# VHH binders against RNA ligase 1 (RLIG1): the designs that were tried, part 21

Target 1, 325 residues: RNA ligase 1 (RLIG1), of Homo sapiens (Human) (q8n999)
Amino acid sequence: MKRLGSVQRKMPCVFVTEVKEEPSSKREHQPFKVLATETVSHKALDADIYSAIPTEKVDGTCCYVTTYKDQPYLWARLDRKPNKQAEKRFKNFLHSKENPKEFFWNVEEDFKPAPECWIPAKETEQINGNPVPDENGHIPGWVPVEKNNKQYCWHSSVVNYEFEIALVLKHHPDDSGLLEISAVPLSDLLEQTLELIGTNINGNPYGLGSKKHPLHLLIPHGAFQIRNLPSLKHNDLVSWFEDCKEGKIEGIVWHCSDGCLIKVHRHHLGLCWPIPDTYMNSRPVIINMNLNKCDSAFDIKCLFNHFLKIDNQKFVRLKDIIFDV
Below, E stands for the ipSAE of ESMFold2; O stands for the ipSAE of OpenDDE; V2 stands for 0.75 times the mean of E and O plus 0.25 times the DockQ between their complexes.

## First folded at step 8 (VHH; framework vhh_8cml_1)

Design t03 (from p01 with K65R R105Y; at its last look DockQ between E and O 0.12; V2 from the best seeds 0.00; counts 0 for: pae E 3.0 > 2, placed apart)
Fold by OpenDDE, look of step 9:
Structure t03 (fold): chain B 325 residues (1-325), chain A 123 residues (1-123)
Amino acid sequence: as target 1 above (325 residues)
Amino acid sequence: EVQLVESGGGLVQPGGSLRLSCAASGFTFDDYTMGWFRQAPGQEREFVALISWSGGSTDYSDSARGRFTISRDNAKNTVYLQMNSLKPEDTGVYFCAAKLYSDWYTPSKYDYWGQGTQVTVSS
């Protein structure tokens, strides 16, 4: 299978979007909603959206696997944001209806210094070798996830740097209707972006684990291709999201031939998210750790050990996975 | 090959009941919303009932509402239509149909169709 594009920057909506002065359901205290019109955006058209591969947008937090300290490492998303003063300045500028690209940024003054191991996201615009803010005033980037970092404890739970493996959810290679949780070599994930999902990520829309027994997994972006997508008509997509089994997802990400990624979220179409019965939970799941027990001495409390105990078991749904106390 | 095979039709007196079944094969049944349509002689095919892929949502025509119940068993790849309090006006060929998304009430938009089963309500 051809490797699909990585999620490095914010994806534009497939439709032209408008801001409505209505309270947002996505963010608390946000007085506006971003809604899609019926018009396909020029960005989407330019990217040849009609030939693109549609995939499930997975609701989690973006991760990146690349080399750090001479080994494959998991990286967490960390965007640099302007300080309060700069943000205010930028907002005022936008209010004047000027082009955001014309806003003058002083990155040294307008942004806090980047963490020591921070790296900019790929394709970030640079001036004289320095990353510049995007149209939202953010500088997208990554930080390495260290084993004992409390800030990224859920990220850390899905990787083992000693064995250089990660816990991944994907389709079974021989059965597209079957999901598989497996320990995957980090080397196989190099230069890929993934979505971290689980108990403590974005309200756990997929119902993984519990507070007492948290469960997290990585999903490679593009892992779940949509088979039965309707035409790019607003009404058809709404109907698909509402009524189609495969449509019980957060949104769609189109992987275009030029590497561009285009998205549509339920919220863009005025639909709610999360939903109780996700498509992800409508498929059986098999555990396939594929690890030699003799070679895999995991901490008793670690997620890898829990999965190892239920190796080769099949579950009706993801949310049915329960670890023995 | 995709197949929808209706059964359970027949002759019944007014006020009687029938249970139609539609057995599906050749496609992923539980991905599809299923519907029932009917066609009386000389009339256009009309919507009767639909049920979502999960069975969680149903809808009925005004004529069918309160008298007919659509259900499905995804394990058996079968959709059912329980018809109670049948009237002469319910006479026609009943068709099972499958659709993935949108325009649930328009026959031309359904992906797959059965051959139909005859329902006759007569004294």
Scores: ipSAE 0.321, ipTM 0.718, lowest interface PAE 1.3, mean pLDDT 91
Fold by ESMFold2, look of step 9:
Structure t03 (fold): chain B 325 residues (1-325), chain A 123 residues (1-123)
Amino acid sequence: as target 1 above (325 residues)
Amino acid sequence: EVQLVESGGGLVQPGGSLRLSCAASGFTFDDYTMGWFRQAPGQEREFVALISWSGGSTDYSDSARGRFTISRDNAKNTVYLQMNSLKPEDTGVYFCAAKLYSDWYTPSKYDYWGQGTQVTVSS
């Protein structure tokens, strides 16, 4: 499949958004919601949204493949955040409604130290060699997923650096209605952002695996294109999300011709997520590992070995996968 | 000339079974999601079951799940609805519908409709 855009920074919403309070004054704490209006945002118009390719927004955690120690590596998202004092100073500035251009960050003083291996996300703005925090005061970036680092154990479960492979979910090449799980060379994923999903990721919205036998997968961003999206009207999108099987997804990411990414979430449209029967977790899937040379080399407890034991099996729903252990 | 022709309706006792068929012509059957909808007297048409254009996956209304089975035979351009454990509330006209490339639950989104076949479950 051809490669679409890369998720390096925050994606703006396709619509102009508003912050709304919940209606009751009788609660000690009321949540605020960011809701889409009916107006297409200037950012979306500038990116030529009507010519963009709509794709499923996958609910997981963002990953990136690039070089580390002279080989392809999986990298996890790690955004640098301001310390408590700097965060308070920034929020006080925003409450005063002053122009953000007049607020100044001192990155050395205002931010917690990053790990030595941390790198900033691509196209991060810089002033005097220092990255510029985004509109939320964060500096997006990446850390390498080291073997046996417990903080990233679920990230590391989907890669094997000795054989330079990753576990990937995408459409079967010959049948767009069938999903395929396979081992993919990490070199084929260079400079690709992906979404990690599974048992231990974000509350497992897709219902994959179990605590005894966790299941995690990488999905290249843009892998699931939307064929018949309705018009870009608020009510048409709400109807599609609610009443179309293909609309049982977290949201939409539009891949614009200039490489920009524009999004909408169900939550922006006042709709609930997660939902129990998603489009992805209800689709049939085949396991096609293509690892005959590697069959005997894997640790018996690793995810690659578990998938090898069910190689060439087809399941009626992605969430129905069980391992032969 | 697109045609959808339902058959297999009739009168049945509660707990009984019926198998509905819908023969399709005039379009590339494999590209279409096929759905069954029903309409009770004085009520709006409601979703019963669908079988997707892509890979043949299925979905059901809550009232049909576990009792009805949708299937398709692309060689015969035919979609079926096997209805088991029928109840009086299943009474109505059952319509076959086709939608290009999309799995809608909403009747107004479907491109082609059959004439309907009557199913009556007597008490």
Scores: ipSAE 0.431, ipTM 0.790, lowest interface PAE 3.0, mean pLDDT 87
ESMFold2, look of step 8: ipSAE 0.391; ipTM 0.779
ESMFold2 (binder alone), look of step 8: mean pLDDT 82; pTM 0.828
OpenDDE, look of step 8: ipSAE 0.005; ipTM 0.246
ESMFold2 (binder alone), look of step 9: mean pLDDT 83; pTM 0.841

Design t04 (from p01 with G56E Y101W; at its last look DockQ between E and O 0.05; V2 from the best seeds 0.00; counts 0 for: pae E 17.0 > 2, off the site)
Fold by ESMFold2, look of step 8:
Structure t04 (fold): chain B 325 residues (1-325), chain A 123 residues (1-123)
Amino acid sequence: as target 1 above (325 residues)
Amino acid sequence: EVQLVESGGGLVQPGGSLRLSCAASGFTFDDYTMGWFRQAPGQEREFVALISWSGESTDYSDSAKGRFTISRDNAKNTVYLQMNSLKPEDTGVYFCAAKLWSDWRTPSKYDYWGQGTQVTVSS
């Protein structure tokens, strides 16, 4: 069975976490950090974390592929957040010692109406026909990526709805040490979540493309399984992230047999991210667009055309890709 | 046997230049971040510069920034440090060091070390 809806909700940490004030100079801004303890969380234990499949946590923005207007469409994450009055009421409840009463949301009063085309994330609880906010007071959901929407121009750059394809990065089918960029039918991605990465996403942690020639890609969640993970001891994970080539990643997502997703981030372990030489951006890659060039006509400025011009080329590292523009 | 062999040190006048080289053998050079460190008489070894294993990222101490340039040639298994506008406070023994994958300023994190080459800036 195909794994569906794999990243629909916030993923809990594998370790019990604590909020710690970061030691800093006496400056105007003092950020706080959430740090992992050495204790494996109850959620991770309940999901049987030791039997789970570990995968690379990719640093990008979450996307989803599902039907819109009777065809496969790319959808961007858009979480509904409470208005300021409701957020204050929720935070006061969380910190109150004097009132142990249960907190209740009034979604119609506490949230602005959702955008017209918005859908809630799968597995969102609903009461009285309305989605229920999660433990953080947010309602996860999706909006379709329309090709003319400037807010989602980088999402739009990795899909072509006329040809029903998406630009996808995965392992080469015959060599797991080799990455492959290809045009994949959107129908093959139905009901999957993916990570959008690239030049204009999250400060470009993978060093892809340039301002003049942006490069963006979709990565199916779980596409990069970790093969040599150490034990779930805090010190072993820190050493692995620091000293192993495969550890040059943002974090780990464990795929548990019950469908739960559990994570850890380098920052939870007190480690830096981004880093300049990541596992992903240092791996060799081949461009294999799998398109019939006689039947395909793309705009000269679109990303698909740029990749077609370098079709069948190999690069020593993913970050080395240069378009022939 | 892993070897890191520094060369190019010597005596120079203030404002002068030197180019240090470090020839590496006995390990897969392309997988190692290379660093330069220095140790002045009576002081602890301090970070000067590093270049990532990929060659795409460099980092410099405050004292080196703008005056020193680190580079590497993976075909020759060699890392270089071009030192310009030298000052008397740059005097010390310069060590080449290697660390698998990771970019660290901290000497204790490095796996392999050379024997060092003396740089003296005086007169």
Scores: ipSAE 0.000, ipTM 0.192, lowest interface PAE 17.0, mean pLDDT 83
Fold by OpenDDE, look of step 8:
Structure t04 (fold): chain B 325 residues (1-325), chain A 123 residues (1-123)
Amino acid sequence: as target 1 above (325 residues)
Amino acid sequence: EVQLVESGGGLVQPGGSLRLSCAASGFTFDDYTMGWFRQAPGQEREFVALISWSGESTDYSDSAKGRFTISRDNAKNTVYLQMNSLKPEDTGVYFCAAKLWSDWRTPSKYDYWGQGTQVTVSS
């Protein structure tokens, strides 16, 4: 699988966006919506968006795999945010219509200290070796997911550091119409970003597992390329999202040749999310753990053990996967 | 003893309809994906339709799509195949099959089979 760009920063919208004073369907209690205009953004044009590879935007939480303690580790997204006072100051500044980049940040005073083992996201702007906030006033970063970490229990459920493997959902290598859940070596995922999805992630838009039997999976960013995307026109995209089977997704991420990532959400186009019968659930899925070399038994209650029990089984949909516990 | 008993087959004219039933016993019906297969004389058994263990998912062969509907009644331990717009090429013995949890179009993957019911489409 061709490695496509990693998601280290917030992706800009492919269209110029405007704020409308209407209640947001995306965020509770947000009195405004961010909607896309019909104008393609200069950033997208500069990145040669028309030659970019479109992929499914997966609705989950972003993860990163990189070395920690001399072994591949899963990292969870943790952005540093300004304190309340700094946030207020920043908001006031933005109302003055000044360039956000001109806002003076005192990182030591405006932000809480970074957690232990926190690392900034790649390509984060730095001044004198210190990461500075982005245009939203956030400092994007990562924290390592330790085994049995309660705060990141769903993250930890999809990795096994003893065997150095992770549970991944991707296309079957020999059949693009078939999804595959497999145990993948963490080493193969090094320096990649992935999306964690599942029962307890973002309201479980894909219907994985149950409260009693939670199910989570990692999806490498760019894993699901879109085959038949229409022209980059507002109406065409709306129609595609509404009428096409492949359009039953959260959004699109374009992987540009220069490494830039551009996105569009269905919300940007005034469409709702989540939706029933997502494209992800319209494809069959096969379980392929391929763990024949594992001498040690997994914990009985671990997700790996559950998948091992249903190894080599095929399901019409992801949501049909059930663990016999 | 596991039993799958098909019924509802018969002779029908082209364009006609039949409803097949398969009564299951001897296993936990709710845990099994149920499928219909057919076999014409001298041909291999081929996939027609399946319904997942949950009853929420269905799959059809290309030939069956738009004409056939598979359904199940877990209270009756029965799976059905509604066949509309029948064609002479649909002639064959129709078999009910059961597979634990997973969904397959491949006959060899199924655990249990019925005896079959003859469907003949002829003018």
Scores: ipSAE 0.025, ipTM 0.460, lowest interface PAE 3.9, mean pLDDT 91
ESMFold2 (binder alone), look of step 8: mean pLDDT 84; pTM 0.842

Design t05 (from p01 with G56Y D59E; at its last look DockQ between E and O 0.50; V2 from the best seeds 0.00; counts 0 for: pae E 20.3 > 2)
Fold by ESMFold2, look of step 8:
Structure t05 (fold): chain B 325 residues (1-325), chain A 123 residues (1-123)
Amino acid sequence: as target 1 above (325 residues)
Amino acid sequence: EVQLVESGGGLVQPGGSLRLSCAASGFTFDDYTMGWFRQAPGQEREFVALISWSGYSTEYSDSAKGRFTISRDNAKNTVYLQMNSLKPEDTGVYFCAAKLYSDWRTPSKYDYWGQGTQVTVSS
């Protein structure tokens, strides 16, 4: 079993999509929505989607593990965006109905300088040594999560660089219907992307922790494989999302054999997200910290200490986890 | 060849109990969600209970909740339905069904079905 593909760049939809304005009689601004048609996209067909491994699209914020200062580090997603002048120029170009590939970016003038430690997403196209913005005008990339950086305090809460570990949610190795939270060596996560979820992430769709006692976790991308996905017919997927317990997820990410990632989101199919009864919360979870081989002296406030105090406990749902604080 | 073989049905007095068993063969049992469905004469199959492929999640119909318990023994490739406090309206043919990974209440979504076992609650 090889590691599944990492989420370095924006993932195309499995279906051909169309942009639709959402009408609003009370709003000056009408948000745009991207809706799937019934046609499987060329990108999905070229990637051999029918042989791909479907996985749960977890609703959080993307993280990456790679080296920084000669050791494994957690990295947060930071996409560079065009400045206001460049964004206006780009959008005017798109509205003129000209060929989108004819637009040229001057990255040095059109974008704010990246933080010194920023790196571009892996395999980003380069022109004259500069990363090429994607079809939305963004340059995806990463910044390291420094221990005391308040901007990334929730990212920091799931790692400990002294012990080189991360707080990870996966299936239990002996029972894929049982979830397991454990401390995992950061070295085991090198070159993988993960989803950070929890109390302070994206409106907490999984109901983790509380404002008084926040709870955050990392989920490796591809950790929750979908075992019996229906056919790629639009109606079959809509029915699956609505009626199947396994379909109570934000979306699907297909991991293709060449490393290509293809997605569909409930919103692409006109379905609601978040929803009250997620698949993540339909399975029990056990705490197995496995820290007997490490020095277990942690700061009293950190998540690792809180999880140690409930080590070996089992909860009916992920949202039912309560710390002994 | 895939087979699901139900047993344990029979005639019982109202308020009595029965334990249904379903022995599975011909597929990897641990990968399948198992369900119990029932069918009264002239009616379509209706959901009774399911247990996820891992065995940790269970669901029940409103009529079964609190009276019936589904369980599975992966070492024996067998799923069980313990039925307590039986009522005449529980009379029907009980079917075991299997679905790869997914937890469906809808009969048409299940891949494999047993032949059924008769449960009769005499009035």
Scores: ipSAE 0.000, ipTM 0.147, lowest interface PAE 20.3, mean pLDDT 83
Fold by OpenDDE, look of step 8:
Structure t05 (fold): chain B 325 residues (1-325), chain A 123 residues (1-123)
Amino acid sequence: as target 1 above (325 residues)
Amino acid sequence: EVQLVESGGGLVQPGGSLRLSCAASGFTFDDYTMGWFRQAPGQEREFVALISWSGYSTEYSDSAKGRFTISRDNAKNTVYLQMNSLKPEDTGVYFCAAKLYSDWRTPSKYDYWGQGTQVTVSS
């Protein structure tokens, strides 16, 4: 499978979007909705969207795997945001209908210092070697996930730096209709972005684990390709999201030939998310830890140990995976 | 030309068994999810069973579960429906269908359809 592009920046919508003064179903207390029009965006057209590879947009938190301290490391998404004063200034500027790129940022004054070991996302605009805010006033970046980090405990739960492995959910290599949970070498994930999903991520739309027995997994971006997506017509996509079992997903991410990523969320089309019966939970799952060479025992309470106990088992649905603690 | 040809239908007594076959041609069979649907007189066409391209994943309607078995032979471009413990309510025309999408129960979304084979369960 061709390695698909990494998610480093915010993806634009495939359609031209408009703001409607209606309460958002996506964000609490947001008095407006962002909805897609019927018009495909110029950006999408320029990126040759019709030749792009459509994939499932997975609802989680974005992660990155790259080298840290001379070993593959998991990184968590951490965007730098302007302070309250700068944010207010920026908002006022935007109300004047000026180009957000013309806003003058004083990064030293407008932003808190970057955390130790913070790195900017790839392709972030830089002036004199310093990253500058995007059109939303954010500086996208990453922080390394240290072992037993309390702030990123769910991130930490899916990686083992001693064995240099991560817990990954993807299609079975021999059967696209079968999901596989496996321990994957972190080295195989280098320079890839992934989505962390699970019990304590974004309200657990996929129904993984329980509060008592949390379960988290990494999904490489682009891992779930859509085989036969309908035309890029608004009505056809709506119909697909509503009527097709494969359409029971958060949205679509197109991987374009130039590396550009384009998206559509079901909310853009006026549809609800989350939904009770996701496509991810409609497929059987097999556990394949493939850790026969590991001489060291995992911590009894760690997620790897739990999966090892159910190694080679097949489940009807992802949400049926229950750990006996 | 795409063709789906069903066979194996007929008259059977309650409690009996039938094996339906559907021979496919004119498309890449291995890429398609195959399904069986049925339509009773005066009723809408309803989902019975589907099988993924590899044959690994299967799904059944509540009525079919435990009695029917869907299978496929990709080398022969054929999908099968083994029907056991047949009931009068199983009477209808059984249709074979093909779709690139996996695990789809909606008849209108299937790309190709057979002409159907009549199954009658009667004492």
Scores: ipSAE 0.033, ipTM 0.392, lowest interface PAE 4.6, mean pLDDT 90
ESMFold2 (binder alone), look of step 8: mean pLDDT 87; pTM 0.875

Design t06 (from p01 with S54Q K99D T106K; at its last look DockQ between E and O 0.01; V2 from the best seeds 0.00; counts 0 for: pae E 20.4 > 2, off the site)
Fold by ESMFold2, look of step 8:
Structure t06 (fold): chain B 325 residues (1-325), chain A 123 residues (1-123)
Amino acid sequence: as target 1 above (325 residues)
Amino acid sequence: EVQLVESGGGLVQPGGSLRLSCAASGFTFDDYTMGWFRQAPGQEREFVALISWQGGSTDYSDSAKGRFTISRDNAKNTVYLQMNSLKPEDTGVYFCAADLYSDWRKPSKYDYWGQGTQVTVSS
């Protein structure tokens, strides 16, 4: 069966968007915000959005699995940003309405040096062998998650390179109403992108774990297909996000047949996020580690050891998971 | 002993600016998310801004966006809050907070707190 597309670059919005000021009920300043109009974007129409597979947009940080040092490895998203001089030039260009010429980037001069072992995201536009910065002036890419790197310690917590496994959340294969947490071979995840979620990611929107016992999980992009999405009309989507149990999510990612990924966020529709009871955190879950053939215990503090202690347990809600420590 | 020592509060006219500083000691500063919270009289403590231990990423409340800037200097173990275009509704006690490996907006999640510094915006 064909795999759903990977998230290598920024995804366009399903609707045409406009910059608007917020209502001025309490504040002297009216900050800019980007809101979706009722018009489906040309990009979405060109990708045949009406035939696309809608999936939950998971609120975390993007990861990638590909080879490093001849082994499957987890990679963290790290975008190259322009230096201060180039950023100022770019901002000035964006404010100049009399200059019709496209802004010219000199990637070698305008961007800070990439970190050691950084690689660019695949499928980026290239000019003369240099990747083209995105609409925000950034060059998306990846860095490998090394075991002892404090910058990515929570990424590191969901993988074990000795056993070549990752901690993954998906639907249970036999019961789509049940979530399953398992150890998955990293080789099975090659060339897929995933979302890292948990206690220490983006303010913990799913309410997972605790400060003393943090809980983090990887979710393959596209793992949670939406079954009951209404028609692609602005008002229907707003009502669905507010009223439907399945709509208690950050947003939607459509997987189009041409491989294009198209999104919408709650915030584009003027809706708030996070919310306390999300679709994901309210679903039942079973722990199924399938590691009985492993003769050695993991490090006593590692997340894999904590999950092994609660192997085969079922919780009424994903957010109810408590470790036996 | 963990200490968070705040400075830079005071009285300012509407539209003015203040720069708050919070010097940290007694823990490995690089491992902590630093946050600023404020409390008006008779109100609950509310989130203003945070700067992550994780790569220095920032987050702001809706009221702070575009006017306030949080930054950190890990070599000096100090976090800053630059407050521009101050308004009377910004009046309150501003608290520096620290939490290990966590990027929380909720005050109850932070382990360490300063004593607060008063910011008063009035004509």
Scores: ipSAE 0.000, ipTM 0.142, lowest interface PAE 20.4, mean pLDDT 83
Fold by OpenDDE, look of step 8:
Structure t06 (fold): chain B 325 residues (1-325), chain A 123 residues (1-123)
Amino acid sequence: as target 1 above (325 residues)
Amino acid sequence: EVQLVESGGGLVQPGGSLRLSCAASGFTFDDYTMGWFRQAPGQEREFVALISWQGGSTDYSDSAKGRFTISRDNAKNTVYLQMNSLKPEDTGVYFCAADLYSDWRKPSKYDYWGQGTQVTVSS
């Protein structure tokens, strides 16, 4: 599988952003929204954004595959956040009119202890071996997804640790216009980040499955390259998002040559998300489980078994995939 | 009802010592940074000392450094200020404060304040 980049930290916007004290359409009870200016950020320029590979930003929850208990494991995103008091302190610092000195974090007091199996995200700044908060006051990290963990049941549904495989959505290797759902060895996904999407993820913007028959899939970050991106101008991008079929996506992630990832969201440009007809849901999908040796080994009710039943079938859209139980 | 009640103030000679106490009630004490401020007549309220909610961090004004020690007992919901080597310029009303998040050293917007206790250093 082609690897472009790993989403370990929060990605900056390609444009300089401004905070407006207006209710957010993205998050309930958020009294502010972040909007992009027309100025390309220095960070983006430094990363040679114009030579970067643009890809579809997928609306889901970020996952990571790395070794745990001597085998490839799926990890869920879990950022450490400051406690209520520390958050208040930090907010006040940010709003201070005076040339604020550098904010000092006491990680031990300002943050709850990390879960037992928590690991910091790659490239997290560390002092004396301890991760420190980013510019948002968060310490990005991961927790392993255990098979029977109720909290991560949707994550668990897309992996099988016995066979060391995961359910992945990507382009068909021989046809870029065709999507493919396949069982992929977890070992092939090592050190990659992926986006988990599905019925119970972020309101199911892609219309996968149903409440009765939930359906989730992993998408490697960078899996969907954009072929015809317009210039990095607000008007051009807005037009692209609104008028082009390929623009019917949440946003764009640029994979820069230095490994930096840069993003722009519809919301940054004042556009709405989700939308009824996504680009992802406008392409045909083929099922290719390629699990000839494992057909009898899955639980009857597991997602793998459902996909095995419809192996080699082609659907007009992702949302047309319905499991008959 | 939130209450901060200072005690331990009084008249002391230069070079003497006092120990101030502030008893807190009506809120989760161990979640709050506690601090001491003072105000001399005709002057603005100024920062003296603070201690983090878990007691892992302390800070002092320049005038207090080396002479004053702030401590807390979360089991008793009490913060203390040990003042040694007192000087006449230390005279003022000392206030206990909670939730010092706006600026550690500048009184501005804090959640709770005591009524204050008078400290007078005079020969």
Scores: ipSAE 0.021, ipTM 0.345, lowest interface PAE 4.3, mean pLDDT 89
ESMFold2 (binder alone), look of step 8: mean pLDDT 85; pTM 0.865

